VHH binders against F-box protein At2g26160. Designs and how they scored, part 17

Target 1, 331 residues: F-box protein At2g26160, of Arabidopsis thaliana (Mouse-ear cress) (q1pez8)
Amino acid sequence: MEKPEWSELPGDLINLTANRFSSISDVLRVRSICKPWRSAAATPKSFQCNLPSSNKMIETVLSPTTFFRVTGPSSCSYKGWLIRTKQVSESSKINLLSPFFRQLLTPSQQTLDLLKFEVSEIRQSYEIHIFDKYLIQGVIGKEGPSHILSRVVFLDNLIFAVGQDDKIWCCKSGEESSRIWTKIKNQVEDFLDIILHKGQVYALDLTGAIWWISLSPLSLLQFTPSIPMDYDGYDSCNKRLVEYCGDLCIIHQLRLKKAYIRRSQRTVGFKVYKMDEYVAKWVEVRSLGDKALIVARDSCFTVVASEYHGCLNNSIYFVDNVRKSVIRMKL
Short names: E, the ipSAE of ESMFold2; O, the ipSAE of OpenDDE; V2, 0.75 times the mean of E and O plus 0.25 times the DockQ between their complexes.

## First folded at step 4 (VHH)

Design a6 (framework vhh_7d4b_2)
Fold by ESMFold2-Fast, scan of step 4:
Structure a6 (fold): chain B 331 residues (1-331), chain A 122 residues (1-122)
Amino acid sequence: as target 1 above (331 residues)
Amino acid sequence: QVQLVESGGGVVQPGRSLRLSCAASGFTFSDYAMGWYRQAPGKQRELVASISYSGGSTNYADSVKGRFTISRDNSKNTMYLQMNSLKPEDTAVYYCATVDSYLEGSWEYDYWGQGTQVTVSS
């Protein structure tokens, strides 16, 4: 379904969501000659690999998706729309996805020839596909796979991911026969997220500490101290990594600690902490200024709010599991 | 546009064979695990057979094991279901679909064909 439960959204967010999708539809109908999308000629390819599970391998595909800012002709506003796309084979045609949802935008079968519009690449992410008879038949239990990947980053000839066992896994991007995921040795920590930042791979553990992945030898080195946050009324387990103004930051999503009914389990706010690179200490970010954070399922990144239609300064955009909708909160 | 188009259905006598085809377009076919579902009148849809991205792994419902064979040709964006030793209880509308719903955990995000009727009657 394209429509979330509108009755649960703030009025300004309903207008933002409707305006963004309507504007995209209007732009798609009006064809204009714009600077062509040159990156379409060098689209990233899907990566096939295998996860070990018991006495067999589970086939896995990492499928690239790309976030773009799309703008109309130079006679239009400098503001654009945020879209997520998936390339159709090697063609210039693109399947349009919601930035926050897997499904295509309405109409569900819509494609766009991006060579007709001015676009700029914001971020690349990967959709994870797993073939497992237990998962595809809705059976999850003790006989299921021990490890499933949730977050991936590429660096040189290596791919890193967080598994459902909360450990960091690694795969070589060489020949298909060598594309087998293996767990990094000597991990005692449980991890929540992983990010590529300034050419290095960093991982976030359950306690809020950031770890650096050293490549020679392949190992995890603690980079920051833990963030011991005592939020008396809040669950502290929802944390993500993001790059904000060149700094590595943690986004802490606040949910009520003891939820008795479904509504009380919703997100009630956010805290953002940045690493002070000179002192190696955490500092709370109390305002995002002219920027906004996009917290999607497979990606978390910063945008300049004034460059996007319906995007407000000092805001965090995310999907709340209770509402099944895109929600905006001011930091 | 994303499309899955089934073909090869028909009316056959018990013990005969049919081969179903599913032509995919508008998405990267080799990135998706695929399956054949069927729905008989008054029954819920059931997964009959599924196949991995490469075609190297397959899975079958107990009712069709040894009789049905699923395969795919990624160069042609096509999936097949070879149905041998057909029985009256195999009568159903057969649907081609993607089966990899892991990331979202929701079948409503899978791509579906319109279906093709298979009738086995004496």
Scores: ipSAE 0.390, ipTM 0.720, lowest interface PAE 2.7, mean pLDDT 73

Design a7 (framework vhh_7d4b_2)
Fold by ESMFold2-Fast, scan of step 4:
Structure a7 (fold): chain B 331 residues (1-331), chain A 121 residues (1-121)
Amino acid sequence: as target 1 above (331 residues)
Amino acid sequence: QVQLVESGGGVVQPGRSLRLSCAASGFTFSDYAMGWYRQAPGKQRELVASISYSGGSTNYADSVKGRFTISRDNSKNTMYLQMNSLKPEDTAVYYCATVDSYEGSWEYDYWGQGTQVTVSS
């Protein structure tokens, strides 16, 4: 399983990005030429939300990140590199990140001409950071209130996330007083993922059913039937939502069932399904064609493989818990 | 470039005080919970104090509770550790680090180079 070479930018590009801007006027000049840089600089800043937990309040921070494709300035036919960026508190500066890992890329001493590069915005996402005051003691998962939130999505002034308790949580992005996470009421299902698709927020439960989040009143409504998948010898408990060719799809991550520790359950393959709304049935996606799926911790999305250096057709790129590295598998 | 630079270490007698500082640059400091780790010769690195994004919540290892105080100034991108009533057992290299508990990650990403604290009689 091939590790994608394009997953990290050369240090020369990092130095060029960091050293090119000495003032706000330099940033404004570049933003006038390159729309993606303007979009990144205009991205909403990170902000604090509070998560209630029994007799305490847990501080959380939502940090915006943006995925970009970096290419030559004059032609979209040239292959590019996938990067992830995070804004520094001043809107005039951007940190470069690996697309799959939290680690910042190491800067080099070399410089390149920024005017030879074009940057295109692919997707916006949020990282959620949590301060758990029990970190020093090390807390193992027991019953009780959720301390961990994941999979952040926005719709209008609302923010949704999946909790460690496998429930959907919501808060408002507006006023400070409204930035308190609240569990959506009357949830009997356990959820794995959420996605924004065609202006709506959808949630995926443990059985493979998709639920729609209605905003008036705020509630979860079942959108699709469960997928009764039984893979002999494989565990499909890890599932993600993704948009592929305009369709909402489910990715089933297959692991060896006989591993006795979850972290030792190695990924052996994937299955992808889309809903055929005309016949109301799940249809297996047997090939991604000229596309690849990027399965990152905080987002899943589709790319055209030919537009990226080292990216192969009909492939899924992900980080496996066992190897802690970017891995490619063919669908 | 992410940098964490510690200062304020030194050699002191038992019962004395030291104040460590950690200057952060190259990232949005206010987005990260921060902590102080220490490592004595022949021992594993341990987290002795941590502080939330706002500074409103703190946590301490039992060995330093009541003696050490962690604080931060987000406007100056700086974190502090006030160490009172120092004991010979506090002798260690002290490291400034981010404390990141994003889902599935109990590893700490950014580290300073450390500053030596020696408590000698």
Scores: ipSAE 0.348, ipTM 0.697, lowest interface PAE 2.8, mean pLDDT 72

Design b13 (from d16 with Y53F; framework vhh_7d4b_2)
Fold by ESMFold2-Fast, scan of step 4:
Structure b13 (fold): chain B 331 residues (1-331), chain A 123 residues (1-123)
Amino acid sequence: as target 1 above (331 residues)
Amino acid sequence: QVQLVESGGGVVQPGRSLRLSCAASGFTFSDYAMGWYRQAPGKQRELVASISFSGGSTNYADSVKGRFTISRDNSKNTMYLQMNSLKPEDTAVYYCATVDSYYLEGSWEYDYWGQGTQVTVSS
């Protein structure tokens, strides 16, 4: 049997489960960043974008993060760990972040010996940081994408995001004076997610319809029909976009309908939908086969389960809002 | 490693001024809003002043408004608190920390904190 050098760890750390994916930081020691890591992690830069709100401008920062797969040398197992990283300013070092939780920067002295590890970039993502003095004082401004979740995509010189108002917002990535968030005009629909797929930006609305963002003129065009489904007893609002086997799919996270208390709504299952191009209808994906879906706050993506320690086939890994921990469910 | 190091505290008489500094390292300083907190004996920790990513927007507690000025220099990874017209009730340990408007209560995120610097206003 193959064994990586770090697999000499105690059995408790070797047997990683979904709840322990972020514990990879305990097995890594970062000393220096070699040229490949430096190029991948340093290429994305932070962007300051201003948000107009009433008679003021709210500062926002898009902070880049990168998901990597870390494996041993070629003489060791091909299984790796999923990590999320953030570049340190004026440094070749990286901060290790939780793959699933927002802004969980470790304040610890971590080292990674890059001569012993192989690193593959999986995905680039962005965290949105907001400074709103009224929110800090307990007064919430209702205008604009306050409390925007990380649903950020870049296309050409444009940046798109989903705001708390469930609308698509846009900003130019050029000179600092042009980096002002603007809501795309004439939006009737409420949006849940956006994704970059095959060089185009797609948005998912509340009903399960996918919309294409046209850049000239900037507009939203309906790309697919709505999902014509009645989930009696389930909240219909929790849907994400993901690329699965080259196709754009919808993930529906099933939570039981409850009163106004949303934090007590536990996930009971998932459904995954793919557009059947031959019949032009949504069809349910019954199994993910040898793959797993990673449903993180900043990004949603597919992995081959056998390539990751503690990852199971036909599984969805996500954050449980009730337990505030990583949970696995079988599709 | 992430570090925030405060300096500039001391003992002064009422009506005098002090300038606190906070030197940051180990993270992208310009990506974070920053703040000064204080904790006086027998009182809860309070946010005294906060500053946006660029330094273009600031916020102050009512107790210090008009007397304290927060500023930052992103090229030096440093934040400052200019404290004027100091009063005995300003006596506290002053901490610099990162601030985020997104989560104000009970999150799983860890705040980056300095070790604090003592400010004593007495005669």
Scores: ipSAE 0.441, ipTM 0.741, lowest interface PAE 2.1, mean pLDDT 73

Design b16 (from d16 with S54R; framework vhh_7d4b_2; at its last look DockQ between E and O 0.17; V2 from the best seeds 0.00; counts 0 for: pae O 5.9 > 2, unsure alone 64.8 < 65, grease 25.9 > 24.2, placed apart)
Fold by ESMFold2-Fast, scan of step 4:
Structure b16 (fold): chain B 331 residues (1-331), chain A 123 residues (1-123)
Amino acid sequence: as target 1 above (331 residues)
Amino acid sequence: QVQLVESGGGVVQPGRSLRLSCAASGFTFSDYAMGWYRQAPGKQRELVASISYRGGSTNYADSVKGRFTISRDNSKNTMYLQMNSLKPEDTAVYYCATVDSYYLEGSWEYDYWGQGTQVTVSS
């Protein structure tokens, strides 16, 4: 019997740092004793594209964001903080984003100089920006663009995303006039997530099956069977893909089962499964060992817990929509 | 340093025209949708015109449709508002700003804002 709330446990490492230090100046003061970045990191560029809606095109921008581990000087501490960043321009200047929430942590006019920190790149992600024509009417989101894309993955000259319609969408990046999103044809399944794994794009459907995106022709092919759904007393409708120890795994978010109050249910636990290739079946991952899973809005990834301040072994960090806070649960 | 600088405001008689300009610096201008807001004394700030990332889509408040035209030149990092057939009701401080609402999930206003330019329509 787990407690549904974990009190003051840190789940958002950058928010923990920001809450401890009430200003960006205090955060920079702690980090300024570190030696500067030794080499320029690769800077992902924004990608401008178009999303079809009825008989018109909606202009869209994919904005790159990068998760970094920020460490103290090599002589002081092995542990670092998880930050998510967005570049303001082609410079080393960045805005801090919440790793878990879709929120800027620094005011738009205040940037950090990435070259003044010792950082290591953990993951690249993209945020999707759509021109909201209903902003003038003060009805943002209610009557705005019908499609929102999430879970962006780049593979060669192609970009994939999950649409608000739970379908996989694709956009070609190699052609100037062809930056138009299109749905992959003949999708029967509803999709929850996509991931790039070992040079291939995989999609996760509502039943827990993993699909491979074939490029010739562009189509979805079932890669794994549906995951076990036998959870007496639990509702398991939230699932994410993650890479864990080189394997493609599924994270199942468990809520207490109630037929008519589904949206008010809180998370009570997690199950993690990986595919055993030798026996061709799903195998439950019962412990994450020295690792933790970060279940963020637009990205899921594994970290070594000992490398981060306030991060515990065998833990999953996620956003609880009931509490509006980051929560940790032990696997 | 992110900066938006408005220019072109002034005092004009009803029925005349003004062209406002907004010069942007310190960020990748083409990554942002842009808009013109105005605020008259004793009234709330309102968005009167907006333009998409590459200028392919524009939108206007009902009060200015057919009279105002918004445009942008990404090669010059500049946005414009052509204001025709000006009315006394158009008297306000005009602000240029980004209109990307996807970063507005917390209590902070994360749009970049200019300092404003006064437009007065009176005899």
Scores: ipSAE 0.562, ipTM 0.804, lowest interface PAE 1.5, mean pLDDT 74
Fold by OpenDDE, look of step 5:
Structure b16 (fold): chain B 331 residues (1-331), chain A 123 residues (1-123)
Amino acid sequence: as target 1 above (331 residues)
Amino acid sequence: QVQLVESGGGVVQPGRSLRLSCAASGFTFSDYAMGWYRQAPGKQRELVASISYRGGSTNYADSVKGRFTISRDNSKNTMYLQMNSLKPEDTAVYYCATVDSYYLEGSWEYDYWGQGTQVTVSS
């Protein structure tokens, strides 16, 4: 069967079909066909969103970002590359990035024809661009990992965010420039992370407990108990939510407590916990098996290690801010 | 390769002005929000000013507001920082960087950065 020349489709058909793709991967593929398709296909647009912060709304732009597995056309290997895309603000351009860094993988002047590649979507997220003067007052390089990118979740027509006040906020998603954020009432805990899991939104508090967000009424309910956070000689400087084997898990990133020296701020280990539903207790996950855990700035997820170049079994990949490199650790 | 090259730094007396320039190459300049950072001896690096992709929006640290002006010329792949009424407290190494994700605390190290230019304000 002769490969259909998609570029030869009538413009009307292109227009009818190009905007019906909801998957970022599909949109990218469509846009890679030719100029008419690219023009007709709507890219996920960045939109302005004011995030709550210390009784102030921070003007932000949310831009879609997606993790992909990409395999080359000439690749004799079933292994692919982990790639991240970023929607360029104020443009229709999408950049290909390292999953861990902000560097472009390809020159921005080049257009990649994704039709030549096998692309599969792993995870979608939103990058937050903050252009608020209040944030400029902050000293860059504060101790601790940033959770800002992972602190926004989209659920249907709702956006959930962990504000700078460490509380959960909700607003309606839409084209409205003036989104009204509502703080969920009666929050007693501070929150570190938020995730969409099985169609529901969950939040991680400072004590390591997971909370479920009820939509009717809008409220937080404790879903799991707290996790003991006392590590002898170590500080759990970063806590994240991750889905593992269909379960919601917590990642603790550990550093040495005596961090008088910047060198001591290095990540020295990870702990992963899974809730045992039967006993309602956290149990440590001591092995990831054939999977690797990716701890990126805005997302945590697991991959089958054998499917990716450079990924090893039972490994955690993350960027250490001190080392400025991707580090592999065995769980 | 992405390169950011700062220039225009120097030694000046208080109250004087300097204009810093940042020449960008190796990437589509207009696709990135840009900013100036500074790091004084013994202090943490801080954001001084930022400018949006097309220059439509600017932000400044309170400490420099009214004195510094950030601008960019995308046709020349250059960003500028006009620094007026300089104070001894402005003494630092000034860095040009992309600021796409400067909001991420601790992640600034992974942005594109220049080598920096020294600004010294002394009587």
Scores: ipSAE 0.019, ipTM 0.452, lowest interface PAE 5.9, mean pLDDT 79
Fold by ESMFold2, look of step 5:
Structure b16 (fold): chain B 331 residues (1-331), chain A 123 residues (1-123)
Amino acid sequence: as target 1 above (331 residues)
Amino acid sequence: QVQLVESGGGVVQPGRSLRLSCAASGFTFSDYAMGWYRQAPGKQRELVASISYRGGSTNYADSVKGRFTISRDNSKNTMYLQMNSLKPEDTAVYYCATVDSYYLEGSWEYDYWGQGTQVTVSS
């Protein structure tokens, strides 16, 4: 198995962000008022809702978060830093966060002058905060199940979500309370992920098939066949959707099943699949070329590695739950 | 900067009451479920009570049910713990913290914590 060259410095991407943005909350707020950061004040606000779980609704908050690329004034190579941000309460202030965790970056009392930097939005996403007392009680510092990961997608006046029952639910987005979730009928599969891609909503099922969500009528239509299903020793639940080079791809994080590891799960690799629409067949992506995949807590996206300090080509950056740290693997 | 500041701790006699407060700043308080934890000397930190984002759902440790009440006021960014009928075994440092059931990639989200306030119940 390939050992990452940066294993002792898993936070190169995070640590560089911390060193560049410590103590910049006030400076960042001022820049946001005058430049593209000012337009961030038009981002959606947090809202509370109950997501479906069997016969019970789970109390949830959807909290907007944005990933940015920040480039420094001294670099002719156009290299930048990856940061994640959240708006502070009801103020215009913005917190700088680790891209991979929800933690605030450590303050250093240094001020970053944003007049020396350019900021580019990478993606807007939502953090999902779930309150389920059965999962909260006694789980601090313990490993929990990955099957409670939920994602939501906004399209027009609709919200689509994978519920805690692994089914797709829909509701109207304009109401703050009394939201009525409707399960899309005739769902014969369990779902892992949902994404907005080129103006359409797609869902990923447990077998690795992608389904298209039609709005007229509201229904699920199978869009692709399943990916190859011959990973006997691996957990089938660690699949995610990502846009790569304009195409919709599936990332399968190869984690050993608990039956093979008595105390913890371990990631041993990744498979990336792309649908070749010409031959209508899944093709394994064996190299990311000049790109890297960022597998963050609530988002999965690609970057051009040369545009980021400390980012290597053909690499996947993810969180290892055993080490509680960011790990790089070469694809 | 995220900050959680506890207050209201002290020394009291058994059977008396205390009310703890937690003032939050630097984050969107209504996005987070909140909790009170306690840690007695030489023991592990334990969850005492938790409250959902809207305050509609609460949870209590068995040892405090019926005696303690958690509440929150999102307009004031403040969480409270009303502690009635205090017992010597309630003696501990009490911490205000964010709580999140969200689980991603086999790891739990890191919580924000206060510095704690001492509660001592002795006669």
Scores: ipSAE 0.161, ipTM 0.614, lowest interface PAE 5.1, mean pLDDT 70
ESMFold2 (binder alone), look of step 5: mean pLDDT 81; pTM 0.820

Design b21 (from d16 with G56S S57T T58I; framework vhh_7d4b_2)
Fold by ESMFold2-Fast, scan of step 4:
Structure b21 (fold): chain B 331 residues (1-331), chain A 123 residues (1-123)
Amino acid sequence: as target 1 above (331 residues)
Amino acid sequence: QVQLVESGGGVVQPGRSLRLSCAASGFTFSDYAMGWYRQAPGKQRELVASISYSGSTINYADSVKGRFTISRDNSKNTMYLQMNSLKPEDTAVYYCATVDSYYLEGSWEYDYWGQGTQVTVSS
């Protein structure tokens, strides 16, 4: 296990000045002129909505966080750094977050000015803010409401998320008063992940089966059979969806189960499977080639390894929850 | 620059009223839950009142229920605390802050804090 070099930003990028404002209009004006900036120009805004609880509505805000590849305009290398950003205002001023952790890398009084860098948007995700601190601070732990949302996908006028109850929830992007989350009806399965792929929303259940979300009527349709998962001697409760070379894939995290070892559930490897949509069968991906997979808490995505400082081919970068560190493993 | 600026504190006699204001700048005020905290000499800082981003959900500490009213005006990026029937026990420095609304651990480091305003209730 090895800490990736590219996950450590240069000190100069971390200690940037936060003392000048640029409006979103000014940012968009600059980006309309400079082609390298255009892919980062369409920054989504926060989305305000309501989450129902047994006796009340809990106000919720979805705040955008964005992964960017950053390089200097005078750089002779095609290589850049992976950063994650959080919007702090309607300006180009942003907070730098760890790509893998819910950790602020910039001091709370300092922000990064994106106008000073060449940036490419890689992945958009949302951080979920709920307002009910008293439920989180309960005596029996910080469990919160059972239907707190994770993993959010936007599709047209609909928003989908996986709840803490392992069910798929949906919200309509209408007038603020109508933005109320509801569970999709008749769910028997427990879900682990959700992804937007080729204009469709797909959900992954505990058995490795992929489900398609039909919009009219709103319902779940089983799209694939369960993944073959006889990994004798391994625990495999963590599966994620990812898009790899245009294919919808499942990342299967393997942990060795041995009762005599206290830390026996440490990650020992990965399996990656792609769906052959014509035959509806699973095919193992045995090499990522010149690419790497980034397995972050709220997002999974593919990068071209040669485009990043310290990123290696045929690698998976993920979080070790025991050590609280980023680890790389070769596929 | 991110700033929260409190005003309206002062010295009053028991039973009287004060209205505190908190002016916010440098972030999207309407996306944050907000709160008033207070800290009396020799005591830990405590949450007095909190308000959701829209103003529809409000919480109060038991010690101030029925006496204090929190409100916000998102068009002015301002939050208020109306303090009625003030008691000597309400004497403290009052701080406005964003309320960490994230479910997961470690999010409290993202809270923004004001400098505080002194409220003294004495005869």
Scores: ipSAE 0.323, ipTM 0.680, lowest interface PAE 3.0, mean pLDDT 72

Design b5 (from d16 with D31I; framework vhh_7d4b_2)
Fold by ESMFold2-Fast, scan of step 4:
Structure b5 (fold): chain B 331 residues (1-331), chain A 123 residues (1-123)
Amino acid sequence: as target 1 above (331 residues)
Amino acid sequence: QVQLVESGGGVVQPGRSLRLSCAASGFTFSIYAMGWYRQAPGKQRELVASISYSGGSTNYADSVKGRFTISRDNSKNTMYLQMNSLKPEDTAVYYCATVDSYYLEGSWEYDYWGQGTQVTVSS
């Protein structure tokens, strides 16, 4: 029934995207009983900002999303489940989202007893919404509104993001009149990702070099050398930043170059590198040990595999754009 | 409990005006772009006017430009549609809805809709 190429997909991890809540009251209970939900409420919440485009301002909204681990009662054998949430209202209404896909989870008929479950915060993330000038021309089957900025990172009173122009953009988080996105000046490089690591914002360029964002003056400074891109027969155009065991690492997603249509190329593997700052060399990470990497569209992070149901050691979980499903690969 | 409640519809003669209102509750109104859709008998539902988060930007279908004006009051969680110079072809059920999607691929599942209000422009 299942295709052989899907045999390595864990059914349990796919089920992490299933919504087991039968009512809005069940969703509200998650926030009311857990300290992590109260901590999330203290972070900057949804707010309005403006993006310059030609001779006009495009209104945008930043909406917080939070990744949580939900664990079963102490008397049962449940490990944790990965969920993603978004606040709907100022009160405490919460939507459940797919951790990997840009979609809401459909409420199920099963009622989850949230009073018997523990919830712990894993990561904060932000979605950017734009007022799409083409919303008036909406058509069935069309993709949702386009967004201009991605991979939002907060540092003090500043917000950073990667634009569709592959440049780094910055916005002040203060008063509404100061919430105007501006492109960081003098960028020659094209950027793929951005991360907050040990109190600093780092950006990843197309060649695998990491750049540091200096705040006085606001500028990008090259932090690491480029990683040689000499993979025989492979394309490593997709790269992400991740924090692994306290180190800043780069994930290279490998595809075969022989495929005729680039966007239809299948992922065949991954390579992970960390910078050894002491000896000033790039070091390949050959094994993730007891950990797994979660490569989601809006964030990338490390988990301890044994803490999650269906999660395997030394594994990378990602969305395959060809199959539109979550796939696991061993590092 | 998310609700959008339309009001202000009715029967009018050609050339007259109507003002529609949409009262929102159960969600953070100010962070959603909003719009007015209409559906005439035997036709597909169409978006006729949309408005940004602050109300500073609006967009209109060509069929209503210059005649309809959309506005919002975030302090009252309310959106309006001022309809001037009404024509028989404006006869439809008018729906209040969110028009901005959460970051979703080809999906509007989180969009909120009202039940609609009938507008009839007598021949």
Scores: ipSAE 0.284, ipTM 0.646, lowest interface PAE 3.3, mean pLDDT 71

